# VHH binders against Protein leg1b (leg1b), part 16

Target 1, 342 residues: Protein leg1b (leg1b), of Danio rerio (Zebrafish) (Brachydanio rerio) (q4qrf7)
Amino acid sequence: AVVTENGLPIQWRKAPSDLSHLPISNTGVQVNPWVYSQRMTMLKMVINATNAYMSSMGPGEQENPLWSLPLQLGWKLKSGRLADPTPDSSSTCGSEASDPVCISPLSFFGCVNYYLSVLPFLAAVETGVVSSGGHQMLIQVPAEVAQDYCSSYSDCSTKHPNTMAKWHLFFQSLRQVSQSKESDFNKKDSILGLMWAAEEESIQTASGACTERQKLYSSPEVSFQQSSVNLGAFISAAHYHASIERSGKFMSHLPSRVLQEADSPPNIADLSTEENHALYMLSWMNSINQLLGGSLVDLWRKAMCSAQAREKGQAFLDDLILDPKFPGSSLWSIICVMSTSC
Below, E stands for the ipSAE of ESMFold2; O stands for the ipSAE of OpenDDE; V2 stands for 0.75 times the mean of E and O plus 0.25 times the DockQ between their complexes.

## First folded at step 4 (VHH)

Design d02 (framework vhh_ozoralizumab_d1; at its last look DockQ between E and O 0.01; V2 from the best seeds 0.00; counts 0 for: pae E 20.7 > 2, placed apart)
Fold by ESMFold2, look of step 5:
Structure d02 (fold): chain B 342 residues (1-342), chain A 121 residues (1-121)
Amino acid sequence: as target 1 above (342 residues)
Amino acid sequence: EVQLVESGGGLVQPGGSLRLSCAASGFTFSSYAMYWVRQAPGKGLEWVSEISSSGSTIKYPDSVKGRFTISRDNAKNTLYLQMNSLRPEDTAVYYCARGYRSGWYLPFDYRGQGTLVTVSS
C-alpha cells in the first residue's frame, strides 16, 4: 500500500502543528478526533514533544519510534479502513478526497486507532510532555458510540486503568531514561519496552472495545483484523524500533484495500506479491498460535529475553514479513531454538 | 558525481585533540543533513554525529557527547568534526556521510574513503 507522501504520513502537511485554532468553551478546547486532521494533529503534537528524549534511537527525528502511529493512521485512510462499513451507508467518512476528511465511528480500525491516538495524547498532556496551553482537552465522542470510547484522562483512567497507567508511565519516564547513565543501547531498549507495553495494552483494550464493529466486515477482513492484533504481540515483545523508514516499509506491505469475501491470501490478483505474502504470513502466524493455544506467542516472548535477543527478533520479523521468499514453515523450529538460548 | 573527501586524521596521544574535515562536491551540500560515522578495526559502523542542513540541529551518541563537536560551513561545502579528550577506544576510520531517508537501516546514502584516527601512547 501507499503509506507516505514525500516521506511523511498521508495528509501530514494538512494537519496543523497544534490545536490553537479550535474553539474554546468554558471547560476547555473542543477536539473532534473524528476529523482526520485533528487526530493527526494529536499524533504530531506527541511526536514533536517527545523528539527531545529520543537521542538513543539514533540520528534524526525520523528515528522517533512513535512515527508508526501517524503512518498507520495514514495507511488506514489510504486503504479505505476509516470508512463506514455499513452496507449502503450515505457516510462520506474515510474518503481522502472529502474536505474535511472524517473517520467513521463504526470503522474497526478507526476505533482501534482512537486507542492509539487519543489515549496517548491525553496521557502526554497529563504528564506535561505535551502542553495544553493551560486548557482542558475536551474530546468529542458521538452519543451513539459513547459506550465504546472514553473522552478525558480521568474517564479513560476509570474505564481502562491499565492502559492509561502504561501510557502515563511511558511519558513520565522519558526524561529520566534519556538522561540516565545507561548506554544508548540500553536506553533505546528501555524506551521501546515502555512504549510497546503501552501500545500493546491499547491494542488489547481496543480489540475488546471495538469488537462489535467486526460484524460489519467480510470474513477475510475480520481474519486480517485478528491477525493484526496477534502480530502486535510479536512486535511488542521484540521492542521493535519503528522509525519512519521501518514503519513505512512494513506498512507498505499491508493490503491497499479492504478485503472482500472472495479474497484468499496469498492469491489475491489485484494485490502485490508483497501484500499477498504479508497477509499470508500474518494469517499463518495467527492460525498456528490459535491452534497451539497461544504457545507460539509464549515461546516468542521467552525468546525475547535480552536486549540482544530482541534485536535479533526484530531482524527476524523483518525477514518473515517483508521478504516474499522467506520460508514460513521454519518459524516454529527457529522460535524453539531461540527460546532455548535463554 | 557525489564526492566526499575526509582529511585531518593521524596519530595522537590519549587526551589529545584532532580536527577532521570533509570536502563535499557534486551535490547541493547545504540541502543535506550530514553525519560522521566511524569503524573500529573488526567492528561495524557506528554513528558519531549528525548535523542538519542548516546547522541548527546537532546530535551525538553518549560515547562522544561533550568531547566531539560537529560543524559545517555551507559556503565552503565543508563538514568538520572537532575531537577533544581522545581515548584509545576512539581509534577508528572516520567517514563523513550524506544523509537521506531511503532504506530501513542506514540514514545516509554516500560516504567518503575515510581518514584514520589512532589514539595511542
Scores: ipSAE 0.000, ipTM 0.137, lowest interface PAE 20.7, mean pLDDT 84
Fold by ESMFold2-Fast, scan of step 4:
Structure d02 (fold): chain B 342 residues (1-342), chain A 121 residues (1-121)
Amino acid sequence: as target 1 above (342 residues)
Amino acid sequence: EVQLVESGGGLVQPGGSLRLSCAASGFTFSSYAMYWVRQAPGKGLEWVSEISSSGSTIKYPDSVKGRFTISRDNAKNTLYLQMNSLRPEDTAVYYCARGYRSGWYLPFDYRGQGTLVTVSS
């Protein structure tokens, strides 16, 4: 259970154990607003817990409030507050209710900031308890949520094999790295990156993946009572791989004029593990948005309605439609669905 | 003891130039990525530039691209920021920061005391 700043457990609404409730059609993409609302409530609480945790860091770390950097994109991390992302609230934006950027508290850049800020704690929620430098962040997944995840994963991995396989392999790699004898987080980050790349060649089957997930949830060894340094390494790897995947798929949909004027996105072969890959990706996305006159979200929507996205069996659109309980890419899926119309 | 000491700030008119320096000590400077960040009055910290440990990878936000240049001298343990075509909106306290080797949300672990840059007529 996710714990509030007051130490009280957050109560989850019962989620469906399969994906049959999601309205997916050949003419468009939608998600159940109730499921979306539950997910956003969880993410708000994780962000609030993350901000509280960061505020409890040593004096040197607190004096450098780097989580304020995303404020340059018009999103406030320090307060942990987000606009209410229910369908009713998402349909209002002062006088600009019909504008996709104004409608969604999860606009493309809000999505990037939101996704990147919660990914490390989605990993913690998936695996259990996190401890850092004498401070303790209690993020536990209720048994019914873990069971629902396994069930939903089996259904979803048939429809979205690439995305599901990557997150499954990432969490397996995360657990292996957490139990390694390597103490230098730079080396752990490098090892995690290498393991992630290598394991992509060995995508697991849906049934095998579900069984492995059940083992992770039931094991007392899965509790992440690691230093904040280990969390940082996992954050870096997760942000890096998610950003590269999304930018790669998106690039093919940019207008040729923008492609000629835009900087190239970071490439995994060209980047050092000692660099902040996520910050480079955010800077790149911001430059693309400026070249598009602020229309990046609209272009993303049009990309989702392409012939590739309309064909069942095309990984691009399928990868973006996930149960809200699935970590990482599920945030992109919810936002893209809310911004997408065909 | 990690020390980062900034210098070179001052009052300058719009269109002017300044060169900031950061003297680093107490750690292996050549092993860390370095940042320049700034804080305008009443606002949060804003990323200004980043340079990799070797100096081969350099990044800027669009607000300073073409006007600011970051560089480093690993033999002298010194970081630089050349600021050209300064604008009133560049008024801020500028900090030298040592790169944290993990996570974009906490990109540095040490920061200097800062140097004030005022762009005003």
Scores: ipSAE 0.000, ipTM 0.119, lowest interface PAE 18.8, mean pLDDT 45
Fold by OpenDDE, look of step 5:
Structure d02 (fold): chain B 342 residues (1-342), chain A 121 residues (1-121)
Amino acid sequence: as target 1 above (342 residues)
Amino acid sequence: EVQLVESGGGLVQPGGSLRLSCAASGFTFSSYAMYWVRQAPGKGLEWVSEISSSGSTIKYPDSVKGRFTISRDNAKNTLYLQMNSLRPEDTAVYYCARGYRSGWYLPFDYRGQGTLVTVSS
């Protein structure tokens, strides 16, 4: 899949760097996350505001682990996963050609991304990491599916207290961790741990909130959706350093289009070998985890017992997903061995 | 439909022995590698033993090596696990599982309902 434009997320440059262009009411800034550019702007603001705390990640702003978020959003757009999945929908929402580009509230991945964009943004603003300009952020909610979304930090905190708390903790801790006397290695791991705790919880929250939308998709796409959620657990446990480069590379192996009923990985004709492999592996991981009653993820979490172990885990995940020649049969053995080393 | 039915579990004293059986149906048993896995209370599934389709290759984790013996009777579509020198830590629900035929990704794709083994004095 295409996941970057000129090395940046899809339409990154088209998104404003701040919200100054948005309407300000007596109650606050009105943000519409269902406009692609506005959602991207929220993410952009978060990344820009956190760069100063991410020096332990490595040199350059590209090492900010939050880059996975806008890259994911871009991938979703590019692959058609932000569009209205309703059969015979006449809506152009989610199309790259639309102006402005919008995100369908009925899109599953759009819904999931909401929890990975709006919630962290609101938390960043609340903690003062992202400047609000003295204004409250108000999030517009689609009327038809209002029950699935929240409209403010307060509302989101009420509806999703654990998720918001984790984001709050992440942003609140950034300054403290970055200013600590710990090694960069430890700082990096700490920051990533906090970030992924929040992201993982967001994905879990989203899974619940967005599940009804799965009815609108093909069986293969639903399988992929579930597999993606499952993958999130593995990535999170490994404290994956989701730099722009690593995330981009990883996501480039994700399917470039919405899967249809006839699609069967790894034999989808119009997808690349890499995409087919990734899809197959994701499905495999999810299937075996389900078969084992969640034990695979638990074992993996156990194996991710140290920063060093997590680094190895990251590399392993890369190999697993990105290498079409990776022997999937080795996964169980490798994880078992890793778990015993902790 | 693939069916795996485990039997032979029960209560045994430490140092005791049990023999588990797994009756397979709904597939060509002799064409598949088979596994025993177990799940202790509050823990995840643990691999216990592996046997190839022909029985020529057998593998054990260190935790059970020398104590457990996996075998199969392809004519009877039955998998066995002889457990000797049982320990309290062997207490678990034991499952037989069908290996993935193509050997590609999943070590196994089906498992039975399990049989409880309790090792206690």
Scores: ipSAE 0.012, ipTM 0.311, lowest interface PAE 9.1, mean pLDDT 91
ESMFold2 (binder alone), look of step 5: mean pLDDT 83; pTM 0.836

Design d03 (framework vhh_ozoralizumab_d1)
Fold by ESMFold2-Fast, scan of step 4:
Structure d03 (fold): chain B 342 residues (1-342), chain A 121 residues (1-121)
Amino acid sequence: as target 1 above (342 residues)
Amino acid sequence: EVQLVESGGGLVQPGGSLRLSCAASGFTFSDYAMYWVRQAPGKGLEWVSEISGSGGSTKYPDSVKGRFTISRDNAKNTLYLQMNSLRPEDTAVYYCARGYSSGWYIPFDYRGQGTLVTVSS
């Protein structure tokens, strides 16, 4: 359980009692400032839990990956504690040039927000309900259709081989974009262009203004490069996991470079590239997935437009979100805000 | 220095069983997900099983599901693979591999020297 300094459960104070003030478009998905605030609150809850754990741990416990991951993400301890995140944070921590690693909470949640946005789009593509003539994802998946989704990508490969092939092609394309030019990602008629437009719009909607997007990144070009690297690595990790489960033969397709570069966990002091930042983001996401019992993707899929799955998903997140009185206190409420079908 | 040392391979008849072991050193074993991967003669590398750092979560491809069981002893820094109902197509060099955790990332960073398993009459 996550608690405050007083030993009381952390409260999600900005959770709305209704969703009428949230402009969920019939032609796309919107991430509003309220959703962004909730995700930032989740990060603060994790930081507080980590600090509480660290203050009580023995010598060997500091090697626990669950609680060392914020440090691996380049976050620094001040007087034995992790610093609180701020929307105005840069992509680097501290003012020293010799201090090479710090991942902004905003850039982390931008990556998470985009992944959650991509999942409903992939589901819509599978069901034939996609945006046409726009830069926004159209998400209108009926609850009965959501019930046909597999519990894992392995099941989907067996039941829906054509759909799995499309997902593999999509993930492969996103992986290529992480190493390609902006023009390739912004093509209006491409799935990648639509996904990128949705992410940019989500950032603007969540933070409210163009200045907030600039606060996430030092420049527009750096912004695109960082988002592409983080997104590509994130989606590639999901693709790798799905491929391994599907046939058991994925390892024959792993790039030699990936295997060579994974000789040891990165040393924070040596981390200085966007590629290394992507690896730390993957480690953090894996920590979140472990906290959710290994069901982050399954939880998203089942919660999306499924009344029965909502109850299970809410229980899974009680350790991160301790105020069940508010609709916005659960991951389910965030998922629903990003879909017109919930 | 990370070291992974496999043992337990050998010749076995179809339908038989073998138990593979992997002794790990040079890192905090319980912090890492572990994998078994194999390579059949003239073929590429194939994923066989995965286990989380705590041992609470395991995964298998359909080709070995129900026949193979991965387990670990964190007090002894040892990984195991129990292989039952072995088939000729299970003939391969089996490798122990270290990952960052189960289920969401690029799979592993170190592997051992391997141990040969031959299933033949």
Scores: ipSAE 0.000, ipTM 0.116, lowest interface PAE 17.7, mean pLDDT 44

Design d04 (framework vhh_ozoralizumab_d1)
Fold by ESMFold2-Fast, scan of step 4:
Structure d04 (fold): chain B 342 residues (1-342), chain A 121 residues (1-121)
Amino acid sequence: as target 1 above (342 residues)
Amino acid sequence: EVQLVESGGGLVQPGGSLRLSCAASGFTFSSYAMYWVRQAPGKGLEWVSEISGSGGSTKYPDSVKGRFTISRDNAKNTLYLQMNSLRPEDTAVYYCAKGRSSGWYLPYDYRGQGTLVTVSS
């Protein structure tokens, strides 16, 4: 049974054995070729899906905030599109001017995880309602801010801005307030910087004190009609999940789970926090797939099959079990079947 | 829909004990992990304890480990927190919290009204 939005069944899990059968380097100078391949595949998948989505837009719509997040993570556009990633040839990088992206495989993975984590949360706020801690946050963007944004971008041809545009306007409003009164607490020209600042101040810290940065999120240019969750807390939620995935725990580092008999499936309430996060990252990928017109999952399945086919050795996904009563149904096997079987 | 009602708070001397209870309704209690979180005067929320839906696993931060015990009675839809060797720094409003299936940045999606625990002479 599926308990997430079009995600994998809750019963999918890693086999009890750890990752000791895979050559993993902790020196930081060499990475397991399989892990590197998967990270490059995921990044390529995100870039291809984003490019496919953007090709459905008019020229003005290229200024959509969906574009700004990858750009702020250091991705570059070539002819108005995100460039395919290439393997880093140098830690300092930049030796070849033709390279559109110059980041390590770990940075690629971090960018992908951050992008995927933030995008579903922004999309979920499309109605302006987000549930957290039993509370609902209703988000309102001032008309003046929306008009100012619209006047600076050619995509003003649309009657209503999308959810991500509203979040972009919120960050612009926070910059205006910060620059006029408390510039020291503003991360210049970076949504990512604002999110990092909010995360540090809004998650439950040892001090518990309200900081000067948290006061910035009480801006009169950003209003909440009904909420116990402020903007900082919302940003922290997105950042918190992104930081967990960025640590390299996405899919390849699920905790071992004891295999149960087929007639005694596990209760989802017994899953660890890490297992829940991994499962809901897969759900988030499905949410992005819906936002991007359904191409993301197909690209991911195809990429996973290609990655395993290229590797003549064992892949980590071979150790993931979707359903204990089907011992041949590893996550990888199911992904490959689904990519070609439809 | 979801309701969580805490009880058992009060004034106790350092070294004393209290048992908090939380009556849950409006959801399938045994299907969700449950939490106790607290908020001391002038401070933010602090996670205190966690218990799985089956009751088979529990977790605690170092600040309360060995002193507090979380437990549940799924037949009665009730969560408990046994607090022993209480210290002045344990003074806080204690909230019962319902786990969410998504895990998210907060592992819970609802909190009760809270019950005040004061540890002083």
Scores: ipSAE 0.000, ipTM 0.121, lowest interface PAE 18.2, mean pLDDT 44

Design d05 (framework vhh_ozoralizumab_d1)
Fold by ESMFold2-Fast, scan of step 4:
Structure d05 (fold): chain B 342 residues (1-342), chain A 121 residues (1-121)
Amino acid sequence: as target 1 above (342 residues)
Amino acid sequence: EVQLVESGGGLVQPGGSLRLSCAASGFTFSDYYMYWVRQAPGKGLEWVSEISSSGSTIKYPDSVKGRFTISRDNAKNTLYLQMNSLRPEDTAVYYCARGYSTGWYLEFDYRGQGTLVTVSS
């Protein structure tokens, strides 16, 4: 629906046409490689932010079950940080009964992406809008949408029930600490500051981040092998850092141009299609950061009051869903139906 | 019809300078990020510069930083690349490109036919 002045659709939500067919894993799991790389980059940012936060805690807190979740998932800590996830990194999940909860990196990414897509719904439920004994669902949604939601939740929960529950509790703990105490972890006292610092360190460690970006143009086929995941993470971290610096004034909520039906910001004409796309990415990362800070409900409620904002939110969420059986637009529709005000 | 037409390429000695121009038509130039990319003989495409719609955000890879300067004139729908201290390894066909970010990946939806820059004694 969104189109350029030349009548062409804005392609920010589409995978690269030339590369969308490439396989992403030796395990035979097939998803769009662009979507996979983007989501793995997002997961790396979440993991880095979590590691930075945990590194600010005392030795005793590292033995708390909530803080040991990364190790329980079979990921290794290196110098107080989780090892970078790669498509063929075997966190080799043991089938031994004495092993902690352990899942493959790809399975973990699928579950975490589902968790991230469900976070706005979980935040809404916490306001007392919806309660559930076994399943979380909205009363006023179309049956098809509710079935898609419940099916995806059940699939992930059945295969990784402890992982889902522990991730939920872990992020809720981060939210409560961020809200109730002035944080001494960073000068900015926010998880955003911690995420930014962790990502900048990752960029500095990768020699030739700009040279690696050139590989996307010189050899696109090669860039979508295992190395493209780490390359994508470094490039995304560089874009995230630069975008935070450039777009800081629009960081507190969904980009105002997404809400422009109600408010036309001055100088909106200065923003390009790429800048608008970058702001949508920052808005999504900010929504994760805001959830850890407890503000996600207000952010999503604001977005729901605009037809354009809903369309943008649905499109962006769809790009982050790995499972084609669970479109992000369905979850967004559920959230919108439960909105009580604009 | 979107069109990008490059000019200003030529033969120059090492240490010399050239200014490339790109004339854009068929779209609202002032609404788009613009890029310069190059392709050396027998090599793939290499990103060499980007500039935001307003000109407030500019990026370069280390290989050209301090030597190349991207700029734009939105009133004339023209993109420029000032190239100083040219080196033999800068020899390439230079393309003006319009594109967008898909998050972690940059894509070009249009590029020109290119202009050849040869740096040789």
Scores: ipSAE 0.000, ipTM 0.121, lowest interface PAE 17.9, mean pLDDT 44

Design d06 (framework vhh_ozoralizumab_d1)
Fold by ESMFold2-Fast, scan of step 4:
Formats: structure tokens, sequence, C-alpha cells
Structure d06 (fold): chain B 342 residues (1-342), chain A 121 residues (1-121)
């Protein structure tokens, strides 16, 4: 019955159904004690999991999924550049007067990084839950962390009330596609319309509609500072610990679950930058997976209909989990693949 | 909406047998791999068995291999665990769980309330 050094008692239970909404709610958060026996056990699990994923990717040079995908949706580059991930201010395709809509991949990377960098914490604060394919971790969010996040989010939501709602609608549409038993992409134009609306609101938000604190959360390398590192890292470590222990893939020498009462829980703040990036990556991927109906990889594979497409899709999936600094590139690649027809 | 309901637990003598059942509802049972996991008193969760969606791939840890048999009936949306040659160390609450295949890893996303198995002389 011990809390972590960061004030986080945790447990696994079935996730509440309200994750499909993005409002912040501190009511209904429930916790039971669930602690790790040793700090080294958690670190070994993260290291083993990271090594397994890296091994699955092969020895080749990494490439940005944006370059390797054909953009089949009629999108045009606004600036014609692939190096700058920040949102640009241009709203049209230039000289092509009858172009349907222009979405800059560079603008998209800049805008979605704002939301994708905060989504793991948004989900955790709202529900107190991180899902791991067999377990849902319920946590008690420290009041200070919850207030910091809620104040920053509420300030943005108050100034731009439709900002988060537009991203919610976009992800809800993607979730419906991922849950469908049919490979039906007839509504991709409507889904793109929702993405464009969310991108426009994100540009407004990122351009200075939020306070100085919220601007810090817009950076893919800087989010919630100490609080986001502690919360996201702990959630990701607990999620991954439960997942790999159950599967027996990395901890085969242990006959039972390692999670048990501990004298002293791990101090997540002591983790290296590389370890914190890995844990953060697992956390945001899990949150995006939840928003997409629990099947991020299955959504990708749903677009694959040939041996060549599947081989290419596997390479893109490998790339997605290598780059926690640019989560927008992952979402962009999913949209492009979802739009590909064989 | 997803529900998993275990049954078939009870008290047995060492060397005895039990068959556990898990009734699944609220999802397409035939599309998911399934697990049996257990938790002994005062201990953590332990993986007991795994079966693919078609039933063609089955896995066990050494602790139960040769004694336990997992099977499924996709027409009846039911998962089974036949437990033979039971030992006191098999005393635990047994849970059935639904797998989620994410391509590069396997993990479970739902489990039932559990059924208690006590092996005692």
Amino acid sequence: as target 1 above (342 residues)
Amino acid sequence: EVQLVESGGGLVQPGGSLRLSCAASGFTFSSYAMYWVRQAPGKGLEWVSEISSSGSTIKYPDSVKGRFTISRDNAKNTLYLQMNSLRPEDTAVYYCARDYSSGWYLHLDYRGQGTLVTVSS
C-alpha cells in the first residue's frame, strides 16, 4: 500500500468508456496500490522491449515515412520543403486555382506534435487510465500535475473552444474506420476534411492563443517538464512491464508476474533521457492506439492488400516507433497508408 | 460490452482433474487469440496457456506443459482449459483473457472475473 516518490499509486482494471471524449475530469479517478519490487526490474523490461523493437527493424538507414509514401489523396506541398516541421501560414496551393485543398506535411508535423505530445497526459488525467492490451492501469494523478495540465489545457480550450473538439472528431472518425470489419475507405475525403479543420485550429493554438506554459507543451522535446517526464515515464513503464511479463517474451525466467508490493517504488525522475524518450513513446503510442479503437497496427494493415504493400507497411511501422520526437510523422503516414488502394 | 465469464473451478485432491470454461460475448470471438492466466494467493499473475484465433497454434510454459490442455469452440464462443494431474502449487484464481495482436507484439486487452481452483488433500 505504498505510493511512488511522485505520488502515483497505480493498479490495473478495465478502462472506463469515456476515453472517447477529451474533456478534463478529475472526478471518478480510482486507485489501488500496485508497486514494483525493484527499480532494476522496470528498467530491464524497458531495455529488453526497446532492444526487441530495434532488432525487428533491421540494420538499414532510417527514413522519414513522409518521403517513402506516395501521397495518393491529391495533397500538395504548400512550401515544397521537407526539412522544417513547423506550421506555415500559407492556406492555398498557390497557382492551382481549382486545387481541392492544400495540406503541407511540414505544417502537419508542427501542428499535430502539439496534440500528440500532450495526448498521453490528456488521456491519463481525464480517465486515470493507460491501457496495455490486457490490463488498464488506473493511477491517481497528483493534484499539482492535474492542476498544471488542466490550467494549461483549459486556457487553450477557453480561447479556442473547438481546438480539442476538432481533433476529437478526427480521431473518432479514424477509430470508426479501424473498428470496421470491411476495408471501406469511401469516407476518406470526409476524414481529411476533419483533419484539415483540426490542423487550422492547431495552427491558431500554436501561434500564440495559449499562455507561455502551454507554448512549452507545443514543443515535441519539451512537455510538462518534470511532471510530464514523471507521469508519462511511469505510465509507460508500468504499461510495458505488464505487457511483456504476461507474454513471457522478455522475462521468461520468471514463473509469475513480477509486479508486487515493494518497499520503495522506482524514482522515474532518475531515468536517462533515452529511457524517458522510450517510455514516452510507448505512452503516446498507447494513447493514439486507444483513440484509433485499440488497433493502430491493424489500421495500418487494413490498407495493405498485396505482398509489396505489406512489406512497405512493415518498414513504415518500424520507422514509427523509432522517432518519438516527431509523432506527427506517424499520424501522417497512417493517413497516407489508409488512403492507398491496391 | 466485452464480457468473459469463467466457470468450472472448485476443490480437488492432488492428482485430480478439472475443466475450466470461459463464455465470451460482445465481440467476434473467432477473430482473437485467447489466454488462460492465473494468480496464486499472495503472488502475481502467471501465464498458463495461449491459443491462436484458429486454434492451430498453442503454447504452454514448462510448469503446466503435458498436464494442461487449452482448446476453443468458435461456434459456441467458448474457451476451455483441461487441467490434469493437479498439484497444490496449481491453487490459484484462473482468468481467461482476450489477446490483442498489434503485429509486432502480443498482449491481452480484457479478462474475466476469474474462477477459484483449490488443490488440497
Scores: ipSAE 0.000, ipTM 0.107, lowest interface PAE 20.5, mean pLDDT 45

Design d07 (framework vhh_ozoralizumab_d1)
Fold by ESMFold2-Fast, scan of step 4:
Structure d07 (fold): chain B 342 residues (1-342), chain A 121 residues (1-121)
Amino acid sequence: as target 1 above (342 residues)
Amino acid sequence: EVQLVESGGGLVQPGGSLRLSCAASGFTFSDYSMYWVRQAPGKGLEWVSEISSSGSTIKYPDSVKGRFTISRDNAKNTLYLQMNSLRPEDTAVYYCARGYSSGWFLPFDSRGQGTLVTVSS
């Protein structure tokens, strides 16, 4: 039940083009209401999509711990059916195209992965220091574009296995850069160069719906400030990387603290605890961080786990979510545990 | 449009063998990774096996490694699971599922109605 009083989903807003409007304290982090609104909208839509998916599943599927995380956070199931992926062709769904309750299971997982992949950048924007090495990362995505990307992202990845071979080589190169003894500044430049190459190849050689969606997300509505890497290519890379890690060693890209506390990668049987659910859902955060040389996880930690930012963010979350009892503290605790010593 | 129909389930003795089949239609079978997943009575879904679109990459959890073999016939649009050395704990409804790479919550988007495998002791 995470919608406005009129039943409309909270809309993404265009970010300020000049981040100098954000007040930065020499003693801490300043809260940007726009950044919190965007993050809460993403988390709300992830939870809403998960609840809608659970509502349409059979009893055995609903018992899967990975799909029950939003229910464990105390949010109520949102009624809806996921059998029809388009809202205008379903009488049980809302008429708005960006409504996450009217998505197929494939689109649902695309949406979850998309929203999780943008969280580190929005946290970086809030701190007024959006990346290390002088690059600014500001993601501006209309809700309609985000919903469309979520709906087609998984189809793109599954439909083109030969493209996945190229992404595999990309991530082998990325691991080599990450493991090199180069400075963090040089690693970041190498990673951005690899992402530029992947972006060009995706635009020029990919086919079908994947190519069309990459073109859509290369539009002015979706941008990385002071970066030539488009959002679509970046998310595709992060998604493919998360897929590879899930099948191999999921934990290899998590922060050192999390890796030291985990003896082995989680598997489905081991993901019954709330911490393990959060690890699986939030593995994208560290995948994105590693693509950018590790700088964004430090900014994410500073933004999400600082006492001041968390206090303000929790109050803001309570305002956005109609059930203030559990979501704020539980969700922030999970995010902090995955990212920091919180 | 997408249809997956499992068959081959039944009652077997511990130590026995069974071969499951899944007939796929409504999509280009050779473009998709395929999964077998199972659900024991009163429990959630458990991943059993994965096979890539070409058949060159195959994965199993430790609980079935060395006992189960996944295979596919792209010319016949059919997925198979050969189950050997069956144990009472293998008793479950077995589902054929169409895979996708973005599903790190649950790595498939469609599944069939399932076929029941009962291992009696």
Scores: ipSAE 0.000, ipTM 0.127, lowest interface PAE 17.7, mean pLDDT 45

